# Designs tried in a protein design chat: VHH binders against p49116. Part 33

Target 1, 238 residues: p49116
Amino acid sequence: EGPLLSDTHVTFKLTMPSPMPEYLNVHYICESASRLLFLSMHWARSIPAFQALGQDCNTSLVRACWNELFTLGLAQCAQVMSLSTILAAIVNHLQNSIQEDKLSGDRIKQVMEHIWKLQEFCNSMAKLDIDGYEYAYLKAIVLFSPDHPGLTSTSQIEKFQEKAQMELQDYVQKTYSEDTYRLARILVRLPALRLMSSNITEELFFTGLIGNVSIDSIIPYILKMETAEYNGQITGAS
Below, E stands for the ipSAE of ESMFold2; O stands for the ipSAE of OpenDDE; V2 stands for 0.75 times the mean of E and O plus 0.25 times the DockQ between their complexes.

## First folded at step 25 (VHH; framework vhh_8cml_1)

Design i5 (at its last look DockQ between E and O 0.65; V2 from the best seeds 0.00; counts 0 for: pae E 4.2 > 2)
Fold by ESMFold2, look of step 25:
Structure i5 (fold): chain B 238 residues (1-238), chain A 123 residues (1-123)
Amino acid sequence: as target 1 above (238 residues)
Amino acid sequence: EVQLVESGGGLVQPGGSLRLSCAASGFTFDDYAMGWFRQAPGQEREFVALITWSGGVTRYSKSAKGRFTISRDNAKNTVYLQMNSLKPEDTGVYFCAADRYGLELWYEEYDHWGQGTQVTVSS
C-alpha cells in the first residue's frame, strides 16, 4: 500500500570535502568516496520496505549490492564529484605503482579495464540524462535484488523490487510520455553494474581506509549507526 | 622493430563504407589498448575510437558513435575500424595507435603510432 519511496528518498545531496586541493590526493579521494558510501547506506536504511526486512536480511542484501549502489551514486554525482578528475588522479597513482613494480601485468589490465568500464557507465547515464527520481528507483531495483544466494525473505524482496519497477514505469510514462522506449533504455544499463568488481572499487576509491578492513566487513556497523552519526559521516562534521 | 601498418583507406562517396586494418608487430599486442585517430587537412589529430586488449571496452568520439565500429583480432595482431555512412567531414589521414595498458591513452598520448592511411569522402 502506498509508494515504495517518498520525496525524502529521492533527495540525494553529496557535499565534497573542503577545500579542494590543487592536486588530488588519496585522502581527498577516500573522503569523497566515503561520503558517497555513507550517503548511499543512509538512503538504503531510510526506506521503510528495507527496514521491514529485518537486520540480518538488511546486512545480507547490502553486502550483495553495495558496489552497485556505490556505482550508481558515482554516476549520479559525477559532476559534483568531478569524477573525471578523480579518475585521472587514480590513473596517475597507478602509473607510479607500475614504475615501483608494485602491480602485476594482469592486475594492471584488470584495474584499467574496470576504470574504463566505470567511465563508460557514467557517460552512458549522463547521455540518457537520468533524473533524480529515476536514479532513486534504479537504486531500489538494485537494492531489492532477490536473486543473490543466501538471502532470506526472497519472496518479500521480489515483491519490493516489482513495486520499484512498477513505480519507475509509472514515473517514466508520466514524465517522459513522448519517449516510448526510455524505460527500456534505462533498464538495459543495469546489467553492467554486475560486471563491476567490489575488490577493485575498494582499491580505486578506498585506499587508506582504516587498517585492512573491507567495505563488506563494516556494513553491519554502518547499518546500525544512529542518524546523527550518518549525518556526520556524510558531511564530515563529526 | 615496433610497427603499426594501416591499410584499407581510399576514395569513397558520401554514404559509403570502408574498413581500415592495422597490422601490429614487434610488441606484445595483448598488453596494448589500440586506438584510431584522424587528422583532417589543417586540423589537429583527433580521437576516433579505442578498444582495450581483450576487446571488453570500446570508446568512440561523438562523431564516430553509431557509424564506426572498432574491433580487434589478437590472434592476427590486428585492429580494425569499420566505417559506415561516411560523410565529407570524415576525410583525413587515419592513424592506428597503441598504448601499453591504456595508461597514456587516458591522456590521449601513445607509445606507438602508425604512418596513417588516407580516407577521402567526396564526389
Scores: ipSAE 0.209, ipTM 0.638, lowest interface PAE 4.2, mean pLDDT 86
Fold by OpenDDE, look of step 25:
Structure i5 (fold): chain B 238 residues (1-238), chain A 123 residues (1-123)
Amino acid sequence: as target 1 above (238 residues)
Amino acid sequence: EVQLVESGGGLVQPGGSLRLSCAASGFTFDDYAMGWFRQAPGQEREFVALITWSGGVTRYSKSAKGRFTISRDNAKNTVYLQMNSLKPEDTGVYFCAADRYGLELWYEEYDHWGQGTQVTVSS
């Protein structure tokens, strides 16, 4: 019954595909996104509490919160990913789709609003200057959310979430003692994650690579992926 | 005929405030995201703020954040820019723009542009 997270869970290093193309094509975007998704899920797997819930519960949790985890990952890795450039490229591709009359006006609005919300969220996190520990705890809080439908072991999940919150509180108090309201400012950002559509995120970042397969459907596979295979996926694309 | 008419510009001292208005006509206002841009002398036109169709999302340039507020009244076909804590570097012609899909945040060609209103911040 030690801490939920350790220093090993703070490390969150994304390796981008290399070389970066002059033009960010759909493949580059999807590969980058996939790496982040894999990293995020691998991170979750590295948490003992997560493993303790069992495979079925783990899968259900990740299915419920993958978009939020992914979005936090985007915020955390925004500089390394050149997120602004990626988003610009996505918008450019979207424009092509519009010109080809592939999307309805309403859908275009929804997608664009999502992009703006995503960018604003990432900017807000950057403004708060969230550090690696804080990101780790925030991801844990999001991961161990008991309020998703269809979850088992909700009592245990809630306990893990509380533990994550407590550890974050302790960390912030210790590290940022001069900023009395930092914890509140950080936590108040979490609701924004649930306003974002997982379907739109999937469409923006993963369409063209996964094809007709949903993120939801591949999550069990990713969670079962061996570390060596994961590493191969990261290094083999270079 | 599509028209965007800016107003509210003028001379103000540093630290002062202005409220810009842009009245739209000739198109379905609520079908467009609205934005403000500015152009200083000898400089390129730059993004200042954007507001989505229903006002659900706003976006600001780094310079504008915390000081400027964009809003809209669809019943009046008007978009506003409240500018507080103005600085000399805020001096320029401010343009209202309409973009149906908001794609042009990353591009230069918006659907519709106003003629602009002069904002001068000087002591």
Scores: ipSAE 0.369, ipTM 0.708, lowest interface PAE 2.0, mean pLDDT 90
ESMFold2 (binder alone), look of step 25: mean pLDDT 82; pTM 0.830

Design i6 (at its last look DockQ between E and O 0.63; V2 from the best seeds 0.00; counts 0 for: pae O 5.1 > 2, grease 25.9 > 24.2)
Fold by OpenDDE, look of step 25:
Structure i6 (fold): chain B 238 residues (1-238), chain A 123 residues (1-123)
Amino acid sequence: as target 1 above (238 residues)
Amino acid sequence: EVQLVESGGGLVQPGGSLRLSCAASGFTFDDHAMGWFRQAPGQEREFVALITWSGGVTRYSSSAKGRFTISRDNAKNTVYLQMNSLKPEDTGVYFCAADRYGLELWYEEYDYWGQGTQVTVSS
């Protein structure tokens, strides 16, 4: 068997909606997030090992880890997205909701802390100067996590995860030979992803787009989306 | 009346430690993130550290990271800043601040400020 990932899987180019509005409205934020989500899921779909698991298992995996993949995508695309600006806009929108008493005090705190966690995670990844290969392998490790409830083919998923880990290790040893503990420093960031609420992420980035529809429910649709439709979504949306 | 009262400042030698306290009153303490700022003579006020409502998230400036620790006791309406390995460049007036939103993006727009406590690091 060949490697889990190839150089084609390293490319992760997000195209932002254009033109950028003077004011980052909910639509712009949601569209940007949607593009990232689509890119992330279609990235997963491009992996032969992922395809080999079958449609049902694929869907279950993505449902389980979409928030983590999305967050890694945020970190990876933070500069292109102007993530800080987007987060500021989200906070501003949230303030309006607060003023309208749409959220409980406890919920407000949870949401704000979630935003902090997202920002801190992205900053930590930036500080580590994670490169495109490392991001690809990290996403693969997250994608092929066998410990989510309700998964089938967990043995095979575990094997793919191990393969991703091994390839990451080999890459880091080869590329960063003088940094003995780089692999460890990178891997220890992964637990932070699971501390983040998918529900809050969904609310912050997608509520304006999908309304009461959950990301979980649209994942099968995204995974079945044709390349032409995806490209249309990326290039045609403003 | 909203009050933030800093204490614990003073003169210390390089490499020394100080623990600052900020006692809050007049507002719901556990509804606000708390932060520390400092201002050196002739300089602008700069961010040092932030802690969210429950203490679940902390953030530090690059200068403070690894040396300073922010914590809070909501039962006492107090926020703390443990400062270790102090340097002369840490000299300045340290301010306690309260922010309902508690995000770095808005750390310049804190809702409430203390009067500050002087920290001097000198040999």
Scores: ipSAE 0.021, ipTM 0.356, lowest interface PAE 5.1, mean pLDDT 88
Fold by ESMFold2, look of step 25:
Structure i6 (fold): chain B 238 residues (1-238), chain A 123 residues (1-123)
Amino acid sequence: as target 1 above (238 residues)
Amino acid sequence: EVQLVESGGGLVQPGGSLRLSCAASGFTFDDHAMGWFRQAPGQEREFVALITWSGGVTRYSSSAKGRFTISRDNAKNTVYLQMNSLKPEDTGVYFCAADRYGLELWYEEYDYWGQGTQVTVSS
């Protein structure tokens, strides 16, 4: 019927915890990441097509793609987050874990390669100067992915993804009409998101979340929160 | 003992190509990120490129990106730097580095140097 996204879905404003510590610690990193996660979930909930799929389908979609949405959010907010500084702090904390023999060599390699892939993804997006409309459509393409196991309503999800792809194409052609290859350059970045590991993202950014639970286990509760509570989590209000 | 032996340098004209090699021994090559650095006369050593143990991730300096390609052959314990479209500014001694898990190479730093191989770009 109408467009998949409106201008209200383009706004994506992240605020960082205050005060910033002299040296970034696990608590600051986890609070910053949590704000981005809740902002990303609030964004997904605001989409009429997402609302139309129902609670069970919504939960299944977000459990399958939260890491990809989070990674797009990191790229979009990399400057306001000072992501390069956060990643450097994470590498320093990893060095401590190595000295204390807390991680296997295979795990260390997996984590370090993930960190490099994340930095390269964010750098490539910055080099392309991806705008807020483009990010919103890329997130929608990732959100409405029909190929995850166990999804219901796969045909409808695929139609929404095709709509997001079409609207991105129309936007890029209108807005960047002199750059014939911009859409292709944007789309070739997306496969890198499927290489990102959700359990490594949890270890890097979410150590210190309540108990030893995974993000995908708490997704149903995050999606059911009242708007006022959501806004408190996004801004870190007590 | 750890050994890194660079080779393949030489004199080339601007716009030419060279392929550098670095043969490694004395450590578990497959656990190490490999890097290339260079140093021109009177200049500080600078990062050129790195590649992870699997070859799955590469990083390049701004001056190398698009012109140089780092690769590795884990069966031969060797890392390569293919340098195309060479400029006089690329002149210098090129050193390879091996860093377990790549923690120093994350910061584009490395404190230990071999003898290196000379690259000279001049007509």
Scores: ipSAE 0.524, ipTM 0.817, lowest interface PAE 2.0, mean pLDDT 87
ESMFold2 (binder alone), look of step 25: mean pLDDT 81; pTM 0.829

